# VH-VL binders against Imidazole glycerol phosphate synthase subunit HisH (hisH): the designs that were tried, part 7

Target 1, 208 residues: Imidazole glycerol phosphate synthase subunit HisH (hisH), of Pelagibacter ubique (q4fnt5)
Amino acid sequence: MNVTIVDYNSGNISSVINSFKEVAKDKVNIEVTSDLNKIRSSDKVVLPGQGSFKSCVDALNAINGLVETLNEFTVTNKKPLLGICVGLQMFADLGYEETETKGLGWISGKVSKIDNQNNKFKLPHIGWNEINIVKESKIFEGIKNKSHMYFVHSYEFIPDDKSVISATTDYSSNIVCSVEKENIFGTQFHPEKSDKLGLKIIENFLNL

## First folded at step 1 (VH-VL)

Design n06 (framework fv_navenibart)
Fold by ESMFold2-Fast, scan of step 1:
Structure n06 (fold): chain C 208 residues (1-208), chain A 125 residues (1-125), chain B 107 residues (1-107)
Amino acid sequence: as target 1 above (208 residues)
Amino acid sequence: QVQLVQSGAEVKKPGSSVKVSCKASGYTFTDYYMNWVRQAPGQGLEWIGQINPNSGGTNYNAKFQGRVTITVDKSTTTAYMELSSLRSEDTAVYFCARDWGYDILTGYEYGMDVWGQGTTVTVSS
Amino acid sequence: DIQMTQSPSSLSASVGDRVTITCKASQSISSYVAWYQQKPGKAPKFLIYAASSLQSGVPDRFSGSGSGTDFTLTISSLQPEDFATYFCQQSYSTPYTFGQGTKLEIK
């Protein structure tokens, strides 16, 4: 099986690459590229994100045909895609980090700054925190409710349709930390930084 | 209210098999690993194995490998432990116990927070 | 396999006494130790996890400490309902293993 991690020039994704290769070993071919033909022919795609919502969306749009190819893969052909951190956030219609920026629009909703209760809570939300699994999800096979995952973010994805939410985390409020809509999966936390449980999530995605 | 309710006492002859059940209620059955632990009369606790109820994946103590099978029925939220080729030293109280949680750095479990009442298995001729 | 050894195997004490039970692992297990209380004819009750964290509903006279290979369970002022057998258990690696138990008896 061929799995592409999309390298769209949006910063350092070494941890994502290393974690996926560690889980895949010699059984799954992990390709790191923005080549449109390789993305189209992949069995699964991973969309990581490093930086702000705006910088990542701009980087995607800077590569001619990339957004169209991802739409074809994900929406038209319904192949599995995992978004990580800003990758999850880019599923939204709009993000408000720095400027109002259009996202991919795959899951209706907005990306807004976490309400930190007049500085009662610090931003970013950084470190280990519990996830509340709110519905069955294929990527959470073997993951217990209240498991800890690693977070580092100041913005949150607020989907309009709450049925897509697979997990939340408690930090000033209930924050969405995972979504699932058919073939589309996303995590706000970083499975590549969440030790053995994060590697289990990666394994589950690769076994879809 | 979280409960684990086990099947009743069994008397078995040497060489036979026994299957003990553990019915869970009051929580999401697939969210927690289930352990099986035994205690011979006047002795300490001995871990037999565990199962992930979501996947059916098992991990057994090597001492029982080849003789023990742990299974689940998700529709009835019930775990089972079957022990074959019974010997007199298998006479014990058998407990099911829910695993408390994960350590994120190692993936280790913390301990067993809810226990069944125990099932006495007597192996005699 | 990791071996857990408790000391003492039994002790006699009076209500109001401070009681300490020790548990030693054959190798370093960080803080992955749980403590259980078992009364005759009953299943074990979960008291302490992660060496020192008290389970909800357990009286605060119970406390745990230690890391690495040496762990202790302390009852600061023994009550009549505390006479029982106590077990430590490591969750660092499978197979999970228990100490042999410490029987706490009335003097």
Scores: ipSAE 0.000, ipTM 0.426, lowest interface PAE 17.2, mean pLDDT 87

Design n07 (framework fv_navenibart)
Fold by ESMFold2-Fast, scan of step 1:
Structure n07 (fold): chain C 208 residues (1-208), chain A 123 residues (1-123), chain B 107 residues (1-107)
Amino acid sequence: as target 1 above (208 residues)
Amino acid sequence: QVQLVQSGAEVKKPGSSVKVSCKASGGTFSSYAMNWVRQAPGQGLEWIGQIIPIFGTANYNAKFQGRVTITVDKSTTTAYMELSSLRSEDTAVYFCARGDSYYDSSGYSFDYWGQGTTVTVSS
Amino acid sequence: DIQMTQSPSSLSASVGDRVTITCKASQGISNYVAWYQQKPGKAPKFLIYAASTLQSGVPDRFSGSGSGTDFTLTISSLQPEDFATYFCQQYNSAPYTFGQGTKLEIK
């Protein structure tokens, strides 16, 4: 099985690469690339993101044919895709970090700054926090409700259709931290930084 | 505060292997990436690979894939780099260097370095 | 692999001079650039990360700037201890790569 981690120059993804290789070992071929043919021929794709919504969307758009290829893979051919952190956020129609920026539009919704209640809560939301699993999800198989995951973010994805939400976390409000829509999966937290439970999520994705 | 102390100089024959150690003290060991970088005489710096001790998983520069193995012993807070099938071109100073923390994306690069280990490969 | 190219390869300067070293990436790397100082027989010393953030304890005569592909290290007023080789590094993606180095020599 071939799995591509999309390297589109949107930050340091070494933790993502290391964690996927740890889970894959010699059973799954992990490619790190933005090569369109490799993405098209992959069995699964991982879309990491580090930095702002705008910087990641701009970086994605800067590679000719990449967004079109990801749309074909994900929307047309319905192959499994996992978005991590800003990767999840880019599923949205629209993001407001820095500027108003159009996202991929795979899951209707918007990305807005976490309401920190007039600076009562610090941003970013950083550190270990409990997840509330709100529906059955393939990537949460074997993960207990109230498990801790690692977070680093100031913005949140608010889907228009609440049925896509698979997990939330409590900080200043009830924040969406995972979504699942058919073949599309995303986590706001960083499974690559969430120790053995994070590796279990990666394993579940690879076993889809 | 954080310090990395490496093993002593090595002289090796072509075709042999070398294993260099890097003992960390001060600060947290398990969550920070440990990198290996070499520098041939009069040349620049070349990244070999890294390991994150908490996962035990190493990733390598493709140039060295198949010849290099990076490991850790968490009980002694020591990282190791073993390079096999040595060639004269492998003559260099080998450095260990601490990278960013897995848990806190501080945006650091290689903030602490070992003193270096000279490896000479000659027949 | 991302190639980092420094210019100049060497330069001669006097104490008190303003010195600029540049570093160019072969592709966009956002601000994931670090700068290091290396003296003969010693390990590199960490100076700057995230293109422009000075490491604690580094004198404020050092500064960094740039984003995308073009980056600059500036020393505003050279001191005797600044004569060394300087390296840029990208840490946007593995394999991490370094510039070839700029040797700063006394005039």
Scores: ipSAE 0.000, ipTM 0.463, lowest interface PAE 14.3, mean pLDDT 88

Design n08 (framework fv_navenibart)
Fold by ESMFold2-Fast, scan of step 1:
Structure n08 (fold): chain C 208 residues (1-208), chain A 123 residues (1-123), chain B 107 residues (1-107)
Amino acid sequence: as target 1 above (208 residues)
Amino acid sequence: QVQLVQSGAEVKKPGSSVKVSCKASGGTFSNYAMNWVRQAPGQGLEWIGQIIPIFDTANYNAKFQGRVTITVDKSTTTAYMELSSLRSEDTAVYFCARDSPEYSSSWYYFDYWGQGTTVTVSS
Amino acid sequence: DIQMTQSPSSLSASVGDRVTITCKASQDISNYVAWYQQKPGKAPKFLIYAASSLQSGVPDRFSGSGSGTDFTLTISSLQPEDFATYFCQQYDSYPLTFGQGTKLEIK
């Protein structure tokens, strides 16, 4: 099996690469690339992201044919895709970080700044926090409710259709931290930074 | 002060449906999961399902799949549980219960309970 | 599904006695256990969460302990108002499950 981690100049993705290779070992071939033919021929795709919503969307759009190829892989051919952090956020149709920016539009909703209640809560939401699993999900197989995952973000994805939400976390309010829609999976937290439980999520995704 | 007030007792025929209400007052309604738990006479507690009003998301115990629907009316801060295709085995006291966000790690245990609604299914 | 098994199913005791109720999970649930008290004709009352954390307003004669699969509820000096049925509940995984209950009766 071939799995591509999309390298679109989204910042340092070394932790994502290292974690996926650690879980995959010799069983799964992990490619790190933005090559359109490699993405098309993959069995699964991982879309990481670091930086602002706008900077990541701009970076995707800067590579000719990349968004079209990801749309074909994910929406047309319905192959498994995992979005991590801003990768999950880019599923939205609109993001408001810095400027109003159009996302991928795979899951209707918006990305907006966490309401920190007049600075009662510090941004970013950084560190370990519990996830509340609100429905069964294949990527959470073997993961206990209230498990701790690592977060670092100031913006949240608010889907229009709440049925796509698979987990939330409590920080200033209930924040969506994982979504699942058919073949599309996303986590706001960083499984690659979440110790053994994060590696289990990666393993579950690779075993789909 | 949080209060959950449930609708009155029901007597139903086998094959019919029942809809029980649970009105919340005091505290914030939308940020709490509202759960339904039943207890047959002389028996233990059995979880039916929940709704998370802020996310409009309902989750059900597989045992009740296809027969139960949990809904919420945010304007009246009222949760509802509708159970269809009633059998004598559904005779029980039905409780609504909610999680407390004061304990943010605990969406699944129940700080506040309604008084219970007795549902009797007899022919 | 995680099964919660309580022991004993019933227990007779006198005022002033120390009583313990045990709850065993079919798999490791860390400390995600709550305890409830239920008096006849009433809704359950929340006592303890996270295996050992006592709810405000609950008398300090109540305590909980345990982790993994084995949990206990202890009442150090039983009072007349403590005669009731006690339930444990796991909140590690869906579906949420309860123990079958322990009825504490006056001797």
Scores: ipSAE 0.005, ipTM 0.431, lowest interface PAE 14.4, mean pLDDT 87

Design n09 (framework fv_navenibart)
Fold by ESMFold2-Fast, scan of step 1:
Structure n09 (fold): chain C 208 residues (1-208), chain A 125 residues (1-125), chain B 107 residues (1-107)
Amino acid sequence: as target 1 above (208 residues)
Amino acid sequence: QVQLVQSGAEVKKPGSSVKVSCKASGYTFTSYGMNWVRQAPGQGLEWIGQISAYSGNTNYNAKFQGRVTITVDKSTTTAYMELSSLRSEDTAVYFCARDFYGSGSYWDEYYMDVWGQGTTVTVSS
Amino acid sequence: DIQMTQSPSSLSASVGDRVTITCKASQSISSYVAWYQQKPGKAPKFLIYAASSLQSGVPDRFSGSGSGTDFTLTISSLQPEDFATYFCQQYNSYPWTFGQGTKLEIK
């Protein structure tokens, strides 16, 4: 099985790479690349992201044919894709971080700054926090409700259709932290930084 | 069979605090969340906040943040709402209401299906 | 915050009438709206969730519809016990917000 982690110059993704290789070992081939042919031929794709919504969308668009190839892989061919952090956020129609920016549009919704209630809560939302699993999801197999995951973000994805939400977390308000729509999976938290349970989520994705 | 029974009416002075209780029966307490909603005389409904009876995690309406504390006591299946620094504008009927926050049902069903009878809180000198 | 606006604020009707109450959200809330009935001196009673799903035990004359920003509660043939104030509530995004209420009065 071949799995590609998309390297689109979105910053340091070494933790994602190391975690996926640790889980995959010799059983799954992990490629780190933006090569369109390698992405197209993969069995699964991981879309990480580091930075702002706008910087990541711009970085994807800067590579000729990358967005079109990801759309073909994900929307047309219905192959499994996992978005991590800003990778999940880019599923949205629109993001408002810095400027109004069009996302991938795979899951209708928008990305907006977390309402920190007049500075009652600090941004970013950083550290360990509990997830509330609100929908059965293949990536949460063997993960108990109220498990802790690691977060680092100031913006949240608000899907128009709540049926895609697989988990939420409580910080200043109820924040979406995982979505699932058919072959499309995303986590706002960082499974690569969430210790054993994060590695279990990665394993579950690889076992799809 | 499912019931939420609230504590009795309170008359409080401005600047004081009030703690209202909501005793649940007829269901597994920790499988549901509890909301607090108020209604000033002749006005509409205003959401104060919620708590998961399972985890104790809370979400508060920003309007009340810093003045409200919602807690649960699993041993007595009771939820509490404490509101501090009371003003005359806090005169209202306070309701507790059950939802599915933290229920473990796997579906996002956070509507309020069962309500307590209400507790009148009057803030006057 | 998502603002919920109901129309009309009050309505006079007779037993047997078809009554429609509307609720508009300031942004898309998918189908995450609930409807409640409140009689004077009483707690609200839950009627409908997910815009159109009727709670067990609520009479079939009640129905809900809508998605996105526009929602409707309909009572197909008004009964004496239906004279009350009706509230919509969104549960798409915190904080939960209610409409201002529609008071249904006997003609």
Scores: ipSAE 0.000, ipTM 0.431, lowest interface PAE 18.6, mean pLDDT 88

Design n10 (framework fv_navenibart)
Fold by ESMFold2-Fast, scan of step 1:
Structure n10 (fold): chain C 208 residues (1-208), chain A 124 residues (1-124), chain B 107 residues (1-107)
Amino acid sequence: as target 1 above (208 residues)
Amino acid sequence: QVQLVQSGAEVKKPGSSVKVSCKASGGTFSSYTMNWVRQAPGQGLEWIGQIIPILGIANYNAKFQGRVTITVDKSTTTAYMELSSLRSEDTAVYFCARDYGDYVEDYYYGMDVWGQGTTVTVSS
Amino acid sequence: DIQMTQSPSSLSASVGDRVTITCKASQGISSAVAWYQQKPGKAPKFLIYDASSLESGVPDRFSGSGSGTDFTLTISSLQPEDFATYFCQQFNSYPLTFGQGTKLEIK
């Protein structure tokens, strides 16, 4: 099996690369690239993201044909894709971080700043927190409800269709931390920073 | 090698304001959160607030809300903390300190780089 | 506000001793604890993050442990340069809060 981690100049993704290679070992070929032919021919794709919603969307658009290739892979051909952190957020129609920016539009919804209750809660939402698994998901196979995952974010994805939500977390409110729509998976938390349980989520994705 | 260099000591009168600077060098200025922390003589550390340049937001400890302002000048890679309506109990050493990371590796787990401190004395 | 309570407030120990400093949060904070070392007249120095992760360049005689409300900093074999005040800090919620500090005197 061939799995591509999309390298679109979104910042340092070394933890994502290292974690996927650790789980894959010699069983799965992990490529780190923005090469359109390699993405198109992959069995699975991982879309990480660092920085703001706007900076990541702009970086994707800066590479000719990349968004079109990802749309073909994900929407047309229905192959598995995992978005991590800002990668999950980019599934949205619109993001409001810095400026109003159009996302990929794969899952209808908006990315808005977390309401931190007049600074009662620190932003970013950073550190370990429990996930509330609200529906069955293949990436949560073997993961118990109330397991701890590592978070670092100031913005949240609010999907229009709540049926796509697979997990939430309690912080200043109920925050969506995982979504699933057919072949499209996303986590707001960082499985690559979530110890053995995070590696289990990566393993579950690779075993789809 | 990232360094934070703060402005020099200040002596202020009650009711005035003070503006302390913190100049960053060696590293991407917008990639980190800048905190301000103070320490009164012989006492512990007290968090004042932070600015997150990449998000364009500042967050303040409610104790100081309304009289503290934290800003950034990206052209000079300098963060500022301005505290108004000074009282004798504001006498302290004021530190700037960054939370730094790259979102997926070592991100914001603590304050890893600190300025040398600026002594502010409020005399009456 | 989350109160961070350290014990002891001061400690005198000999070179080679194992030293432990504890930090208790007034509510659950998962692993969101950092530890700092501060020498007289200097800014704090970052030692440990996420309760147990050692900052690069910090000697391996330092270690941290704990989760939830109870945390410890351990120095396995005390050295003369370890003279300092040690602070814990929570970064789980606003306002960020620090312990009152533990002053370590080396005999």
Scores: ipSAE 0.000, ipTM 0.444, lowest interface PAE 14.5, mean pLDDT 86

Design n11 (framework fv_navenibart)
Fold by ESMFold2-Fast, scan of step 1:
Order: structure tokens, then C-alpha cells, then sequence
Structure n11 (fold): chain C 208 residues (1-208), chain A 125 residues (1-125), chain B 107 residues (1-107)
């Protein structure tokens, strides 16, 4: 099996690469590339994201044919895709970080700054925090409710359809930290930085 | 040159509190977690807690929950660990140590790569 | 809490010797183990992460191995500056926990 981690020049993705290779071992071929043919032929795709919503969307759009290829893979052909951090956020219709920016539109919703209640809570939301698993999800198989994951973000994805939410975390409010819609999976937290339990999430995704 | 410099030795009475400082230099203070670890005389290392200097988020070892407070002063690039309701069992060397880089630009190590020199806290009479 | 147990608690060796120190976790922690060296009166010095990855600047006579619950630190040819106490640490789950330490002494 072939799995592509999309390298679109959106920050350092070395921890994502290392974690996926650690879990995959010799059983799964992990490629790191933006090559359109390799993405099309992959069995699964990982879309990481680091930086702002706008910078990541701009970086995706800077590579001719990349968004169209990802749409074909994910929406048309219904192959498994995991978005990490800003990768999850880019599923949205629109993001408001810095400027209003159009996302991928795979899951209807908006990316907005976390309401920190008049600065009662500090941004970014950073460090270890509990996840509340709110529905059965394939990527959470073997993960206990209230497990700790690592977060670093100031913006949150707010889906219009709440049924896609698979987990939330409590910071100022219930923040969406994981979504699942058919073949589309995303985590706001960083499984590649979340110790053994994060690696279990990666393993669950690879076993889809 | 990355460096953590801690405040000097303290002698405290049971029931009092102590506040230890850790001044950071040579790196972007707000990009790395700051950890606190202690070592009782002749004993091993015990993790107390950590803080993200940018966000103020803390994680404490449950053993110290309710007695320990970790804070930072960004303007002086200094982290603080305050331990209250001191007991003789709190006699130890207290270390600050730089931990996880959170700025999304690189590998996020979970280990502590740079340590302060330690602050001896003695709780007696 | 995950318990880390080192063996031996102390070890006597001579310069040029190959020495090994073991560390056992109370549960599977994959490879999330770091090793530290501590000299009397000094702070711990970071040596190894991810069970086997050597920190830049640490001499290549140091090596680590292991996965799951059993880990080892090896010094292939002991030097005078290596006499110290060595600690393993798990970073699989909070709270972070350390082994009790192995004191490496001159024979």
C-alpha cells in the first residue's frame, strides 16, 4: 500500500513524516511529495498543515493542479484522507485567519478565532488536553475517552453539520478537535506529537 | 548560546512557600515549554510540571496539584515555580529544563535538552 | 503513572570497559525513552532520545536500544569523564517519570 504525505511547502512536516514511517514500517510505502500522479495513484493521502489558514491555502494553490487533484482523490474517488491541524481546518468553506480565505469546501463550515472569553483564556490553545470522543470513529479505535492529545492553535473549525464531529476538547468552550465524514478524517491536535496514543491514531488511519 | 540560570539556595520553615526563578537566554523564550523537575538528596528525578510561556497553559503532576504554581514573565524571559505548604519531604534541588518546541516549525521533542544549574531548597525547623 | 526501573543500581568499571545499563517500563511505551547523564552537584545532561537517537555533540561510544518495555544504554569504551549517574525517562505519557538511576563508579 502507498500513502502520500502532501509536501506543499507549508512549513516543517518532519515529525509527521517520521511518525508515519515509524507506524508503517515495511508494510506501507510512505511518499512525501506534491507529484499529482503519485497522489492520484495513492491508496491514502495525508494533508498536514502548519502556519495560518491563509498561508496553507495559498501554498496549495501555488502548485498548479494540486487542489484539483486532491478534490478528485477525496471527493470524486472517495479515497481516505487525513487532515492534520491546519489540514483539518482547510476542509472548511472559509477561514477568517488574517483575511477571509476560501478553503477546500469538503466539509461545510468556517474557521474562526477561538473565543477566549475577553482574554480569560490565553491563545494559542497549546499543550496537552483531554479529548471528548462524541461518536464512534474508526481513527479512535482503541483510544479511551479523556485521552490527552497535543494542541497548538488559535483558530477552530466550526462545521455546519454537527454530525461530522467525532471529538471535542474543553478550552474556553467545547472546541471541535476531530471530524469524520465518510472517507475524510481530520484532527485539530497533532497525532505526530501526541505520544503513543497519537501513533495509534496514525495506525488506525493506515488500517482503514 | 542557550542558557538557563536559576536563583540561589533557599532555607524555609515547614508551612511556608518558596518561589524559584529560572532566567532563559539564547533562544526565543515563548517557543519552548519550560519544565520543573526536583531531586531529593541521594534520590532520583521527579517531574513537577510544565508551562508554555506563550499561552500560559500548564500541566502539573497530580502529586503537586494544589501546591505548585508555574508562572512566567515574558519581559524578563524568566520562569517561576512556587511551591506552598512546604514539608521536610520537599527538601530537594529544583531544576528548570527546556522542553517541547511548539512553534510548528520543526520536530517536537518530548525530552528536556537544556537544564538550569539547580536551586537547593531546604525545609527545616 | 508509568514506573521506570533501572538495573543495576550501581556498577563498578574500568576505563576501556564496555558497560550496559538497563531500564524497564511498567507498560509498553514504544520507543519514547530518553537517557540523561548526571555528575555530582550538576544538572542532568541529555544524551539520547527515542530510545536510540544520539543527541548532537554526544560521543558515539554512547548508544541506546530497545522498544516496548526493555531498554538499554551502552558505553562501548568507557572514558574517565563517563563516571556519573545515568537516568532513563519515559515521555510516552504524563506525568513524565524517571528511573531511579544507575551510579557508574571507578573500579
Amino acid sequence: as target 1 above (208 residues)
Amino acid sequence: QVQLVQSGAEVKKPGSSVKVSCKASGYTFTSYDMNWVRQAPGQGLEWIGQMNPNSGNTNYNAKFQGRVTITVDKSTTTAYMELSSLRSEDTAVYFCARGLEWDSSGYYPYYMDVWGQGTTVTVSS
Amino acid sequence: DIQMTQSPSSLSASVGDRVTITCKASQDISNYVAWYQQKPGKAPKFLIYAASSLQSGVPDRFSGSGSGTDFTLTISSLQPEDFATYFCQQYDNLPYTFGQGTKLEIK
Scores: ipSAE 0.005, ipTM 0.440, lowest interface PAE 15.3, mean pLDDT 87

Design n12 (framework fv_navenibart)
Fold by ESMFold2-Fast, scan of step 1:
Structure n12 (fold): chain C 208 residues (1-208), chain A 124 residues (1-124), chain B 107 residues (1-107)
Amino acid sequence: as target 1 above (208 residues)
Amino acid sequence: QVQLVQSGAEVKKPGSSVKVSCKASGGTFSSYAMNWVRQAPGQGLEWIGQIIPIFGTANYNAKFQGRVTITVDKSTTTAYMELSSLRSEDTAVYFCAREDTYGYSDWPYYFDYWGQGTTVTVSS
Amino acid sequence: DIQMTQSPSSLSASVGDRVTITCKASQSISSYVAWYQQKPGKAPKFLIYAASSLQSGVPDRFSGSGSGTDFTLTISSLQPEDFATYFCQQSYSTPLTFGQGTKLEIK
C-alpha cells in the first residue's frame, strides 16, 4: 500500500513523517511529496499543516494543480484522507485567520479564533488536553474517552453539520478536535506528538 | 542571517519599571514567537513569557502575571518586555529568544536564536 | 510546574573524554526536552530538541537520548570549546522550566 504525506511547504513535518514510517514499517510505503501523479495513485493521503489557515491555503494554491488533484482524490474518488491541525481546518469553506480566505470546502463550516474570554485562557491552546469522543470512529478504535492528545492552535473549525464531529475538547469552550465524513478524517490535535495513543490513531487510519 | 539585538544595561530603583527591547533582523519576523528568559547572577534560566506576533497574543509565566507586559512593533521588527514593581530579586540578565513554532516547527518551545542579553540591576 | 533536575551540578573532564549529563523531570514529559550550551558572559546556544534531534550546525559528537522522565546529553569526544554550562529544558507545558545547569570544567 502507498500513502502520501503532502509536502507543500507547510512547515516542519519531520514528526509526521517519522511517526507514519514508525507505524508503517515494511507493510506500507510512505511517500513525502507534492507530485500530482503520486498523489493520484496513492491508496491514502495525509494533509498536514502548521501555521495560519491563510498561509497553508496559499501554499496549496501555489502548486499548480494540487488542489484540483486533492479534490479528485478525496471528493470524486472517495479515497481516505487525514488532515492534521491546519489540515483539518482547511476542510472548511472559509477561514478568518488574518483575512477571510476560502478553504477546500469539503466540509461546510468556518475557522474562527478561539474565544479566550478576555484573556482568561492563553492562546495558542498549547499542551496536552483530554478529548471527548462523541461518536464511533474508526480512527478512535482502541482509544478511550478522555485520552490526552497534544494541541497547538489558536483557531477552531466549526462545522455547520454537527454530525461530522467525532471528538471535542474543553478549552475556554467546547472545541471541535476531530471530524469524520465518509472517507475524510481530521484531527485538530497532533497524533504525531501524542505518544503511543497518537501512534494508535495513525495505525487506525493506515488500517482503513 | 537571523540576529537579535537587545537594548543596553539598566540600573533601576526598587518599585520602578524597566522596558527592554529586542530588535530582530534577517528573517520573517511575524512567523516566529519571541520569548523572554532571565538569569539571576549564578543561577539558572527562568522563562518569563512569549509573544506570537502573527496572532497578536502574549502568554506569561504566572509568577510574573500582573507585573510583566510583552509587546511587539511589527513595523520595526522589535519585541519589548516591560517589568514593573521591581525588587532586588529581579536583578538578572534578560534574554530574548526566538521560537520556531508557528508554521515552521513540529516541536514547540525550543529557542533557535538568542539576543546577547540585557543586564538589569535593581538597587537602592 | 514541572521541575527539571540535572546531575551532576559540576563535572571535571579532559579533552577526548566521553561526558554524560542527566536531566530528570518531576513528571512524564514524553520526548519534549531541549538542551542548550552557555559560555560565560554569552547567551545560551541551542543544541538539541525533542530529546534526540540535533540542531543543524551542531557537531555530531553531541547526542541526546531519553523519554518520559529521564534524559541524557552525551559528548562522545570532548573538545576544548565544549567547556561550558549545559541546561536542559522541558517543552511539554507552560511555564517552561529549565534544569539548574551542569558546569563542565577542565581537569
Scores: ipSAE 0.000, ipTM 0.460, lowest interface PAE 14.7, mean pLDDT 87

